# Ledger of designs, part 160: VH-VL binders against q9umr5

Target 1, 268 residues: q9umr5
Amino acid sequence: SYKPVIVVHGLFDSSYSFRHLLEYINETHPGTVVTVLDLFDGRESLRPLWEQVQGFREAVVPIMAKAPQGVHLICYSQGGLVCRALLSVMDDHNVDSFISLSSPQMGQYGDTDYLKWLFPTSMRSNLYRICYSPWGQEFSICNYWHDPHHDDLYLNASSFLALINGERDHPNATVWRKNFLRVGHLVLIGGPDDGVITPWQSSFFGFYDANETVLEMEEQLVYLRDSFGLKTLLARGAIVRCPMAGISHTAWHSNRTLYETCIEPWLS

## First folded at step 5 (VH-VL)

Design pe35 (framework fv_nofazinlimab)
Fold by ESMFold2-Fast, scan of step 5:
Structure pe35 (fold): chain C 268 residues (1-268), chain A 122 residues (1-122), chain B 112 residues (1-112)
Amino acid sequence: as target 1 above (268 residues)
Amino acid sequence: QVQLVQSGAEVKKPGSSVKVSCKASGGTFSSYAISWVRQAPGQGLEYLGYIIPIFGTANYNEKFKGRVTITADKSTSTAYMELSSLRSEDTAVYYCARDEYGFSSWKYFDYWGQGTMVTVSS
Amino acid sequence: DVVMTQSPLSLPVTLGQPASISCRSSQSLVYSDGNTYLYWFQQRPGQSPRRLIYKVSNRDSGVPDRFSGSGSGTDFTLKISRVEAEDVGVYYCMQGTHWPYTFGQGTKLEIK
């Protein structure tokens, strides 16, 4: 009787990470069909985000088709960006709740250990040289790298995030906005102790200005211009913000209090 | 199915350099890092460095102070480890091993090459 | 560099009896992501090493249930519940939390 749940993992991740989340869902909503998509696992999560969107799209179509009353998406970290694009490119999605677990919705500008694994000699201030090249845009992390000191390069070179956020023009923007607006609820989750998503407010559509001062969602041009529907969703009461302190990046899917507070209410 | 095949044994003089190859199969080059580890006769394991072929990025143990260079040729799915200014204490079996990256699945050294004996003697 | 210290270095055991190997790190192996990157390898005479345990306690496919890993922070243990003849070899712990990656000095398991 509960709507099916589809889970999309993050960078360098796989279905293994969601064992606790599945336990919580089974305890509170017994009988829920949960599908954790085993696509682009581990290092394959570095593939270009548009390639990942295509693969995940093919996987979710039959699940959505079998659930006429709708489905819920739980999308973790980088997976939240994949889900943003899925909701925009699918003319016929029936997603009720889109639950975004600590995803860099306005981009990433952080000198994290993830970055040192991939680029051991690079600093966040220099990554724009690599990411905003055609070569760099073949890697997922560069598709949402958003250097606030080189916003002109981000707007011109980002092949993914700048387009889905409506920060750069695209022929499909009007259709993508229409499709995204079909979502029932946009549930945004994140917090100051994440340690990876930088700034953490990116999970709530906030981001750095050129002085590294965070401007919240309502101060962003994408919100003010309603480029892909955030202002419309907020006006109809469809955006839920659930910040929580004390949770590190790899714990969002395994914290019971977080689940009960931020996720459980949206799995009807 | 997955295998790492290394080049044959080498005997080198002090001061020369050696370049050991590691040919990877089973999709290794598109999805994994390649690490290099050595073992002196009768002794333990020592880590030299790694390369991430898809990015062309390499990192080295500082102990070798610029003597080690790790490269990859994607067209032949072959990684190379070159060690220069050889000394007798560099005599060891050199292994390549693959590493799966990922916070949920970081599994160092899931497959190893057979090893290449490098002997440094006058 | 993180120093990995194993004890004992030589471990003679009677067939069918349990064996235990300790590995201690000079620094905590808990990474910034909350995971502990501690690994155990087995090297049989004349062979390449093979991984037995990853991330403290996870057994690799094909590794017998007799092998188990445990520990936290800086203190780790590899246990063999009932030693078999094929278990002879050298066992190494390794940390992947701090660069450069480092190995313990090895524990030689022998049947007495």
Scores: ipSAE 0.013, ipTM 0.491, lowest interface PAE 8.1, mean pLDDT 88

Design pe36 (framework fv_nofazinlimab)
Fold by ESMFold2-Fast, scan of step 5:
Parts: structure tokens; sequence; C-alpha cells
Structure pe36 (fold): chain C 268 residues (1-268), chain A 122 residues (1-122), chain B 112 residues (1-112)
């Protein structure tokens, strides 16, 4: 009766992180088949995002094929970008709700505790030197590094995010847009106390300009040009924005109030 | 300026493993990558893989995948290359080399180690 | 893997004359950032390789100005305007655009 749910984890993450989410779904929607994909776990989450997209694609195809009424995606952090690409490259996806759980949809730029742990000898202002090289683009975190002070380098060097956002031209852009637009609902979740995703508004397609002033989704060129369908989806009433304060990055998948408010309503 | 100093020559039996070290001095170890390249006697250069110490990530040429492991110890500024299941064809001089990725431009192999001769007897 | 093909493989040259080495790649070496990651290395007998040229045409510090690199896409050239005795050795081109890094087979420069 309930559509199956596919869960895609984030950077340095694994299926264990979703134990509470599975409990919540079982309580409110008993009988739901939930598949947490155990691919690219832990350190393997650093593999290039296009490689991850291929692997996750192979895993989701049989699940979608067995669910002709459709499936829901819950995609956490970096996993939200994997799901963005899946929806674009799959000509035959049957996703109803795509629930993006604190994912850097416009990219990442910030000196957070997580970044300092990951890159202790680098400041955010200097990461562009590594990330926008061919070497850097072989690592997932650099595939969505979006330095607002070097936007020309981001546009030319990003092998992933600039392409799926339609910020740089690609031969497949028209097909990717058509495929993405088949999604039933785009549910965006995030909040100011996340502490990792910087700016946190990236989870809602907002991002820094060159002065580090946040511009919201409707002010972004990708929205105004409708590069991959955001303006069309918003006009259709298919975009849901669910911001919540008081939730840290590692708590989005284990907060009951967040689940009941932002996720539960979209698991038909 | 920068120096890469490798461990001494090794003679190994087929089927064993060898671990070669490469100690960096004169630069910031975490600000570059260390690659490994080999050269069989009288032959050309062949790339094995690399490690980027700041990410803790290594990547390998598919030809050697499953046999080669590259690691780094940031506290001693030393990179290691371990090659297992040795064959006579693995007899070569093994070089470590630094890759500078400053300014978003790769400048591989600006400094090389002196090389380590690994001989696999048979 | 990208195949790098050098010609000639053996290059005997008269002291003081120019020398030219060709390098051809099986795929375009232009990366998505617009840069071309083509490099030239020199290996003198019994020594480690030494980088001469990075990104097609940029001479490394300390490399004499008689060395120059040129080319685009798949076809590249290393030129020595006036060969000196110290230039004896093997020259390798290398591509860094596609994984894994691959080298040409080498060109042995000898004084005739």
Amino acid sequence: as target 1 above (268 residues)
Amino acid sequence: QVQLVQSGAEVKKPGSSVKVSCKASGGTFSSYAISWVRQAPGQGLEYLGYIIPIFGTANYNEKFKGRVTITADKSTSTAYMELSSLRSEDTAVYYCAREDYSWGTLRPFDYWGQGTMVTVSS
Amino acid sequence: DVVMTQSPLSLPVTLGQPASISCRSSQSLVYSDGNTYLYWFQQRPGQSPRRLIYKVSNRDSGVPDRFSGSGSGTDFTLKISRVEAEDVGVYYCMQGTHWPYTFGQGTKLEIK
C-alpha cells in the first residue's frame, strides 16, 4: 500500500545512521519497504560523484521496476546530490517524493567544524586550488565545492554540480531537465543550526554571491533561466520547503519532530 | 630545496611483498600528493598510483589494483608503497615523486626521489 | 587508457643543431577547466627523471630557454633550439588529463 522508500546516505556515512529514521517510518507507515543503500560507505563516499551515481543507479533500477506505483527517495547531505543526478540521468525513474535532507544543492563553501576536521591545513579560501584541479575533481567533496570568489573556476572545472545545475552547458541538458521534471514532489529540508552545510540555504537552492551575501533560489540564474526545471516545478506547486531551526547536521535523520513535520507527510 | 629520500634496495622472492618508503623534507608534506612510478631495466616509465595526505585518499592504476597499497604518515612526512604477490616482471626501479596542485593547476613530479631498486629473483 | 606515442624513438643529433620530438595522444588532452595537462621530462643516464615543461609550453624554473614546448589537442612537440652535450638522455611526454597518467615510450637523444 505504501510506496517503497530508498535511502541514500552522505559523506563518511553508512546505513547505521538511519536506524531512527527506519523506526519512525515503521511507526507511522507500517509495512513500508525501506531500502538503505549500502554503497560507497565510509571513506568510499569520497569517490567521484559520477561514479557513485552509476553505482546507485544500478542498485535502484530493480527496486523501481518492482514498484510500478512509484517510489520515494530520502537523500541525506551529499546523497541529495547523488539523487539529483539520478533523477536527471534516468529516462525511466518513477520517483514520487524526492526528500532532500540538508543537502548542499547549490554547493558548499565554509570553514565549518567538519571542514576543519577534513582539511585541517586548509582554509575555505584556498580549497579552490585543490578542488578545481583534475586531481580534486576525483573526490566527491570537490565535485560540489562552490567558491563564490572563484566562480569562473567553479564553472569551468566542476565536473558534476555545475553540469547538473545547468550552470555550464552540456549535450544532455535537455534530456536531464525532462527526466528531472518527472518527479512528483521536491521536498527541501535544512536549517540554520546545521553547522556543516555552508551556507545552510544551499539546501534550498540559495547561495553566496561574490560578497558572501546569500541570494535565495528565486534570485539564482539557474532558477530564472529554468536550467533544470526549478521554476517549472515551483509553478506546478511541486516544491516543498521545510526549514527547521535547532537541528545539527548529524541529527536530521534522528529527530522525531523533524520527521513528523517534514518527511512523514510525503510518504504516501 | 625539497628532497624526497627513498629506502634502500630490496631483493625479494616471487610471491612475497615489498614496502618502499619515501621521506619528504624541505616542504609542507600535506600540501602536495606523492605518486609512485616504476621503470624496469632499460624500459620506460609506468605509473602505479598516488596518495593525497590531506584527504587520506589513495588511487591506483587498474593494472596494479589489488596488489599495491600506498599510505602516508603525516607525522614523519613519509609515504609508503607496498606491492604484494611479487613476480619477476616487478623487477624495476621504483620512484616516488611529488605533485604540486597549487593554484588549481596540476604540476606533477616537480621533485623525484633517487629511486629504489627492487629485484624479484626467480 | 590514453596511449602516448613519441617519434622518433632514437634521435641522433649533431652538437649545436636543433632537435624536435613529437608526442601524439589517442584522446584530446584538454580538461574541462580548459587546461591541457601535457608534460615533458628528461632522464639523463643513471638519474631520476626531471620535469622540463608543464602544461604544454611552460618551462620549469632552471630549464634553459633553448627548450620549448608547443601543441594542442592531441599533437605536441618538444624542441631544443641548439643541442648541447648535457642534453643527452631519454625524453618522455606524459598526459595528466585522463586517469591513469600515461607516458610516451621515450625518445633517446644522442650526439652523432
Scores: ipSAE 0.007, ipTM 0.482, lowest interface PAE 8.9, mean pLDDT 88

Design pe37 (framework fv_nofazinlimab)
Fold by ESMFold2-Fast, scan of step 5:
Structure pe37 (fold): chain C 268 residues (1-268), chain A 122 residues (1-122), chain B 112 residues (1-112)
Amino acid sequence: as target 1 above (268 residues)
Amino acid sequence: QVQLVQSGAEVKKPGSSVKVSCKASGGTFSSYAISWVRQAPGQGLEYLGYIIPIFGTANYNEKFKGRVTITADKSTSTAYMELSSLRSEDTAVYYCARGDWSYFSTKYMDVWGQGTMVTVSS
Amino acid sequence: DVVMTQSPLSLPVTLGQPASISCRSSQSLVYSDGNTYLYWFQQRPGQSPRRLIYKVSNRDSGVPDRFSGSGSGTDFTLKISRVEAEDVGVYYCMQGTHWPYTFGQGTKLEIK
């Protein structure tokens, strides 16, 4: 039978958003047990990411324990960062495919409707003043705000992303890397027409330099230093890149062609 | 536990500005979003905008953009709504109401001030 | 802007009898997160509005259980199972799904 699938939603999102994804999985892999986690729904998705990681961790432990052959994770948008941290903090995870669905893996730096809703008078150039404060770090969106013009502040103030990416030291870094490397496949999905994730290449571990020129994953220090295992995973053949044009941010979990091309092959 | 206390009634001439205050007590001011709503005599409620005091971030109903400014002074736990270029149709009771910040809730309005009557007359 | 339409505008009711107020929105109030941000407020004569219900059906602290909210999408109802004298006032629905937030025109509850 097929391995169970665990779905983790994104910012201002809930289990409701994945109705089409569940339909697709049922059509192609009938009998798959799919659990869409209904934690940190809606505005609760703004809570600090480490708080969300702890809550999702408690929810996934019994699911993984009942599935000796392993599980798959499908993690959308902000949820992909939650799953990154889950794989690092869990000494005993049995995740086969980690499917990251348009997640800002190297962070976010762009004016989007989501940020305008939260901070209507703030521009991307000024958001670092809010996000890199202790109060700002109480909000999930600020936990992965990555201003390429204030990298010193990002490295010192980011309580989440800089730590899980190994960009700032942490006592648990070696253990987190060992745990993350237990994953079978890292499936990265994203595309230029997303419209929210900025730069869109963040979904593939690419990001802006100080001149706002995008450098791809292999040019990032986190990759070159192998800080949490990306270089090792790539050498192992465990990283899958599946970019697709024409998909907006809210359509990644509800596009049949995207599902058949990028997700379906990794659900065993 | 939180109480919102507003400034007293004002009478203003057309073309002038009014600034209404809303002082929070009994709770953590920085934990709230503060919304502003008005009610013309004998009429319904109309939403003006809100501020998140911890960030100084405000958003305004498009109908009032350019005329309304909402600010906050964290040291005195006070939010302000300033409305400029006053017209007779701006005569109304102006209310402040708090949101639940812990969920970043500009959509909750669970505690209201007593209201401030602003009369615009020639 | 989203238009919120209440009916009836005037609701005379006999003490102890049930009362029902309808609120309809010009657009679905289901937000992208699956939540519906529909609120009900009560304004007693000479007083500030008081929130009774949030997210369609959740009662605020201190609100009697004789008040209940229901509905989905664009059609919502506030029910009072047995009206008491203290319930006299104007009731407003409000949507917080679409910016700018908008209120219904109000329903005046009166004792017959």
Scores: ipSAE 0.006, ipTM 0.421, lowest interface PAE 11.3, mean pLDDT 87

Design pe38 (framework fv_nofazinlimab)
Fold by ESMFold2-Fast, scan of step 5:
Structure pe38 (fold): chain C 268 residues (1-268), chain A 122 residues (1-122), chain B 112 residues (1-112)
Amino acid sequence: as target 1 above (268 residues)
Amino acid sequence: QVQLVQSGAEVKKPGSSVKVSCKASGGTFSSYAISWVRQAPGQGLEYLGYIIPIFGTANYNEKFKGRVTITADKSTSTAYMELSSLRSEDTAVYYCARDYESLWSPRGFDYWGQGTMVTVSS
Amino acid sequence: DVVMTQSPLSLPVTLGQPASISCRSSQSLVYSDGNTYLYWFQQRPGQSPRRLIYKVSNRDSGVPDRFSGSGSGTDFTLKISRVEAEDVGVYYCMQGTHWPYTFGQGTKLEIK
């Protein structure tokens, strides 16, 4: 009798990555219906995040409809941002636990090996020139690129992250906030040894200031203004923070101790 | 069913340039990267560089920087490797290979072209 | 550049017997995401290289289970449990962790 679980993958990812997660769920919550969505797999994960949100929305509607007691979302890496927007645009979602696995919730500003492979002649300091163009905003990775040294460009050019975080005004902001606040629990997972998400505290709504000093969630304007409901959720006791050291970016969905500590308790 | 088909053999004089093509079929061309690797007769494999067609970005092994240019034409699903200032030491079979279809699925070099023999002789 | 050293470079094997090829890297091949991007390729005479193993120990679909990869850090091994005639060729290890990507010298497997 466990609620169904919907899994949303990340950048350059596919449903195959979650085979260990499914084994863990089956062991601790036998009979749980787990659906790993096979949308925007591989390089299709580079499509604009709003396009991905629409596609995943269409896929989750029938699953939610079949589960009147509610569903759980497990959203990995970039997928956590898709789920953030999904919960805001759906007037009727019935999500109990939204479990965010190492997702760059305040954005990404990292000179990582993945970035070096995709843009080998670019440094993180120069990527804003590509990402904050109309062309760049047609790629998912640029939708959450958050350069702390060009905050004015981020605020004006970001077609996705600045809007869902309420960092720039949008006509639907009030409705998006109301919808997001229907979530039962926001479970944030991440850690210092991730190696990809930069800063890793972005998974917990922390981020760089202009000096590249990390400010935690409670010091962010989006929290202080309660732009999409973080302050309200925290006051309600609905935010769970579960940091864990020793876990690399591709291991969040395949580490048994992580699962038992951070995920299992929220799969009622 | 991804298939990479390369252009035919070339014989070039020292100091000239060669441009080898690699046409992709059986998948979305822009959804993966294409690498170039060469093999001199009786020798091992040497990596030249790669291109990511969707972004138009390319990276080159330092040994070949200034002489190798890798480009892609998305409209024809074709990648090109151009090597200039040819020397006899550049005589080799040049291969294209699919690179990084997915970070989490099999990564890199899972499908290869048939190879293009480039002979540099006076 | 990362140097990839294979041993042996020549490997005569009797049909049906096991074969083992070692590959050693001059630096750790653990990538920033925790994965190790070590590959094994087979090149039959007159053919393009074919990937057998990716990320140290994962076999590509269609590759017989008599092929196995193992290792960690800087030391890696490709094993063939029972060599068949079709296995004749040159085997290369490759690292995709550090730029530029580099190959071992190749091991020529031939039947006695």
Scores: ipSAE 0.393, ipTM 0.718, lowest interface PAE 3.4, mean pLDDT 90

Design pe39 (framework fv_nofazinlimab)
Fold by ESMFold2-Fast, scan of step 5:
Structure pe39 (fold): chain C 268 residues (1-268), chain A 122 residues (1-122), chain B 112 residues (1-112)
Amino acid sequence: as target 1 above (268 residues)
Amino acid sequence: QVQLVQSGAEVKKPGSSVKVSCKASGGTFSSYAISWVRQAPGQGLEYLGYIIPIFGTANYNEKFKGRVTITADKSTSTAYMELSSLRSEDTAVYYCARSDFPYLTSKAFDIWGQGTMVTVSS
Amino acid sequence: DVVMTQSPLSLPVTLGQPASISCRSSQSLVYSDGNTYLYWFQQRPGQSPRRLIYKVSNRDSGVPDRFSGSGSGTDFTLKISRVEAEDVGVYYCMQGTHWPYTFGQGTKLEIK
């Protein structure tokens, strides 16, 4: 009688990436209904995040409705941002544990192989020219691009991350905060050897200042203002931090020790 | 070395639809957006919309929303612009162009197709 | 929509003399990234537009140095220092800062 688990994948990803995770869950919590959502797979993961949120929302509604005791979310990489928005836009979600698996919760500012494939001549220092344009905001990766040297452009141009983090005002902000605060546990997972999420502390709501010095969650304006409920959740004892060294970005969903330490305890 | 080659001239009756093709060669079709621009005889240029082939996403000038549809077939590296409910005022040369990408500012609107004359009459 | 206004609409010029075309926008063309997405195109009869200038003042590869673009905010100028016979055609400015993208009416450059 374990709560159902819903899995949301990341950039250029699909349900196949989670085969080891499903094996682990079946071993430790036999009988758990695990649904890995096959939406926005592969290249479609580049579509705007608000479009992805709408599609995933339609898919999770019937799953949540059939589980009155609640559900758990495991959301990997970019998928963690989709899940952040789902928890805010859904007036009736019944999520117990939201497990954010190496997701850039405060944004991304670093070069990756995925970025080089899409924008071969770009560097992190000049990607703001693409991402903070209307056309750039049609790419999911640009929806969470957070250049610490152009924070005013990020605040004005980000159509997604700045809004869900409450860094820019939105008419629905009060409702989004109320909805997000219904989550039982926010489990944050990440580590220094990820190699993709930059800074890696973004997975824990830390981020670069203008000098590229990382400031942790408690020093962020969004936390201090309690913009979407982080300070309230921490005071409630609902935020779990689980950093682990030695894990690369594509290994978070397939490392047994990581699963046993950071994920298994939250799958009631 | 990117080239855009468009389909041939068309004559259409009012109320019908037309579908113009734009085939890309050289470079990677999915690495840029394709814009569509038209020009009525003796008149100026008017922007219709664009498609980003890699995502399948398109955006349209409000003036043409409901009548214009821009699509892409990645297997043939071809973009299409379909305009429905044709009127005599739609008589124009229709151009495709490599589009408005601020990062590729040196590449934005630098490559154009040869144009396709669409005549709406009778 | 942003209105782009060109002047003059007809520009007769003597060979070897300078020519200047003005383009004014109804709104500032400075984008949130600090760049100004103002383009200049040349169109010869029966041909596709050819980009001459991008981001106000950057010449396209292969465009002669007698062409130059300048301006800021809402006021822009295309200058030809010494008009040659091959420069005959219609010149258009375009803004890519505000959606939908819009063109000026065009300036027809003719030899006197």
Scores: ipSAE 0.007, ipTM 0.437, lowest interface PAE 9.8, mean pLDDT 88

Design pe4 (framework fv_nofazinlimab)
Fold by ESMFold2-Fast, scan of step 5:
Structure pe4 (fold): chain C 268 residues (1-268), chain A 122 residues (1-122), chain B 112 residues (1-112)
Amino acid sequence: as target 1 above (268 residues)
Amino acid sequence: QVQLVQSGAEVKKPGSSVKVSCKASGGTFSSYAISWVRQAPGQGLEYLGYIIPIFGTANYNEKFKGRVTITADKSTSTAYMELSSLRSEDTAVYYCARDRSGFSSSWEFDYWGQGTMVTVSS
Amino acid sequence: DVVMTQSPLSLPVTLGQPASISCRSSQSLVYSDGNTYLYWFQQRPGQSPRRLIYKVSNRDSGVPDRFSGSGSGTDFTLKISRVEAEDVGVYYCMQGTHWPYTFGQGTKLEIK
């Protein structure tokens, strides 16, 4: 029998977005119990990420308890950051494969049509004024806003990403790292045609330096310091990188070729 | 549970301004954009602009930019559309509608106010 | 601005027969996120518009399955498999991909 799969959606999203993913899993792994969590749907996806982590934690505990052989996580977009935190705060998780589906793991810094819609007169260079305020940090979007030109403000004001990445100290950092390292496989998926995640390499723990040149995971301070276990996981052979071109942000969970190439092999 | 309730009909003189209200309930105001659309008698629909109350941001169709102002009052969960320098051709029913909450389209333009008739006498 | 062109503008149909409305856009409606933001609205006399279809083919909750949307890029269709008396009204397509958002001229559906 196959391990259960838990799906965590993204910003302004709901379980309905994953109907094609569920069809693919049923075709290739018939009998798999798939639970798409209907929490923080649509409007509620703007709630602070730590609040979302608490709610999703309460939902996944009974599912994990019923599956002593382990579970898999498929976490889309913003949901991938929720799952990062879940794996760190849960000292008893039994996750085998954590499949991160185009998630901004090192944060977001980019002018997108979405940013233009939310802040029509603002540019990415100005969003730090909103996001790094106490008011801004009450919104999930700002919890992973990572302005490479205002690193001092990011480190001081980020209530979520800087902490979960070990970029700012936290009393629980050692326990969070130990818990995260319990994961069997970290499967990273993303691509250059996403159109929303900026830089797209954020899905692979790459990010902008102060000159907006993308540095890959192995050049990041969080990797070099092994702040939450990336270097240890890579040395263990537990990190899988699966980039794919030609896929837009809302198509990652509904592309059959992507599913067969990047997801299916990790659903034991 | 979700309701958009608009203010009553207005009759205005050319050159004056009108301010139409749209009171939102059912959680709409805190997480969604509110759009404004108008319809002249016997004519089609025309988009004016939107506001995202939670971020305080508004955007306007260039055709109305400089004459239209859309604002929001979080304490009363009310959005306002003010149109200045009124002309006879501004005579129309003005609607507010619940707009996008982001990339999800399941709730875009799914609830509309009852409409407010604005008549510009000339 | 993106021009949305509907045809026909007047659609007399016999009760119980199928009806079809075309909507064409002057530009592709595929957004940068890969979605196509095309909507269909119904407006009954004296009422506010009611959304029937979102993102080309997704039917709103409570909308009868006799309504269906299809299309891609610049060419879209709303179909009613069997017209009922309550379907009388004006139907509008709308694009939300390009700013400013624009509507078609409207198609008036009437029973013969």
Scores: ipSAE 0.014, ipTM 0.528, lowest interface PAE 7.6, mean pLDDT 88

Design pe40 (framework fv_nofazinlimab)
Fold by ESMFold2-Fast, scan of step 5:
Structure pe40 (fold): chain C 268 residues (1-268), chain A 122 residues (1-122), chain B 112 residues (1-112)
Amino acid sequence: as target 1 above (268 residues)
Amino acid sequence: QVQLVQSGAEVKKPGSSVKVSCKASGGTFSSYAISWVRQAPGQGLEYLGYIIPIFGTANYNEKFKGRVTITADKSTSTAYMELSSLRSEDTAVYYCAREWDTSFYGRYFDLWGQGTMVTVSS
Amino acid sequence: DVVMTQSPLSLPVTLGQPASISCRSSQSLVYSDGNTYLYWFQQRPGQSPRRLIYKVSNRDSGVPDRFSGSGSGTDFTLKISRVEAEDVGVYYCMQGTHWPYTFGQGTKLEIK
């Protein structure tokens, strides 16, 4: 029998977005119990990420308890950051595969149509003024806004991403790292045609330097310091990178070829 | 339950300004995005603009930019649409509508105010 | 601006019979996120518009299943499988893909 799968959605999203993904899983792994969590849907996805982590934690505990052989996580977009934090704060998670679908693991720095709706007159260069305030940090999108030209503000003001990445000290960092390292596989998925996640390499722990040149994971201080275990996971052979071109941000959970290539192999 | 309640009818002279209110009752006002739409007598619907109170951001249809201002007062859960330099062609029913409540991907308008008739006459 | 064209503008229908309204856009309504932001609204005489359909085919809560939306790209249809007396009113399509948002002219549904 296959391990249960738990799905966590993204910003301004809901469980309804995953109907194609469920169809694919049913076709290739019939009998798999798939739970798409209906928490923080739509406007509620703007709630602070730590609040979302607490709510999702409460929802996943009974699912994990019923599956002593382990579970898989499929976490889309912003949901990938929620799952990163879940794996760190849970002392007893039994996650085998953590599948991150186009999630901004090192943060977001891009002018997107979604940002134009929220901030019609703002450019990515100006969003730091809103996001790195105490008020801005009460919204999920600002919790992972990472302006490479104001890295000092990001490090001091980010209440979420800088902490889970170990870029700023936290009393629980050692425990968070130990918990995260229990994951069986970290499957990273993303691509250049996403159009929302900027830079798209953020899905693979790459990010802009101060000149907006993308540096890959192995060049990041977070990796080099092994702040939450990326270097250890890579050495263990537990990190899988699956980039795919031609897929827009809202299509990662509904593309059959993507599913067969990047997701299906990790759903034991 | 959640309702949008608008201020009463107005009769204004050409060249003056009008300020219409839209009060949200029930639910969390700061979670809404509020749009303004108007309808001239016997005619169709025309979109003016929106405000996202949680961010204090507003955007306007260029056709009305410079004459329309949309604001929100979170303490009273009220959105306002002010239209200046009124002309006879501004005579219309003005509606507020909740643009967003459950999903940004939905981009839908699920609750509407009852409408406010604004008549511009000499 | 995107022009939304409805047809017919006047739709007399016999009670219990089906009704169909077309809406065409001057540009594709597929947004950069892959979604199509086409809406259908009903407005009864003297009342505010009421949302029936969002994102082409999704019915609002409380909207009877006799209402259905379909279409893609630039061509969209609202269907009522069995017209009831309460369905009398003006129906508008709207696009939310391109700024500024625009409405069709409206289709007046009447019982004959």
Scores: ipSAE 0.007, ipTM 0.484, lowest interface PAE 8.4, mean pLDDT 88

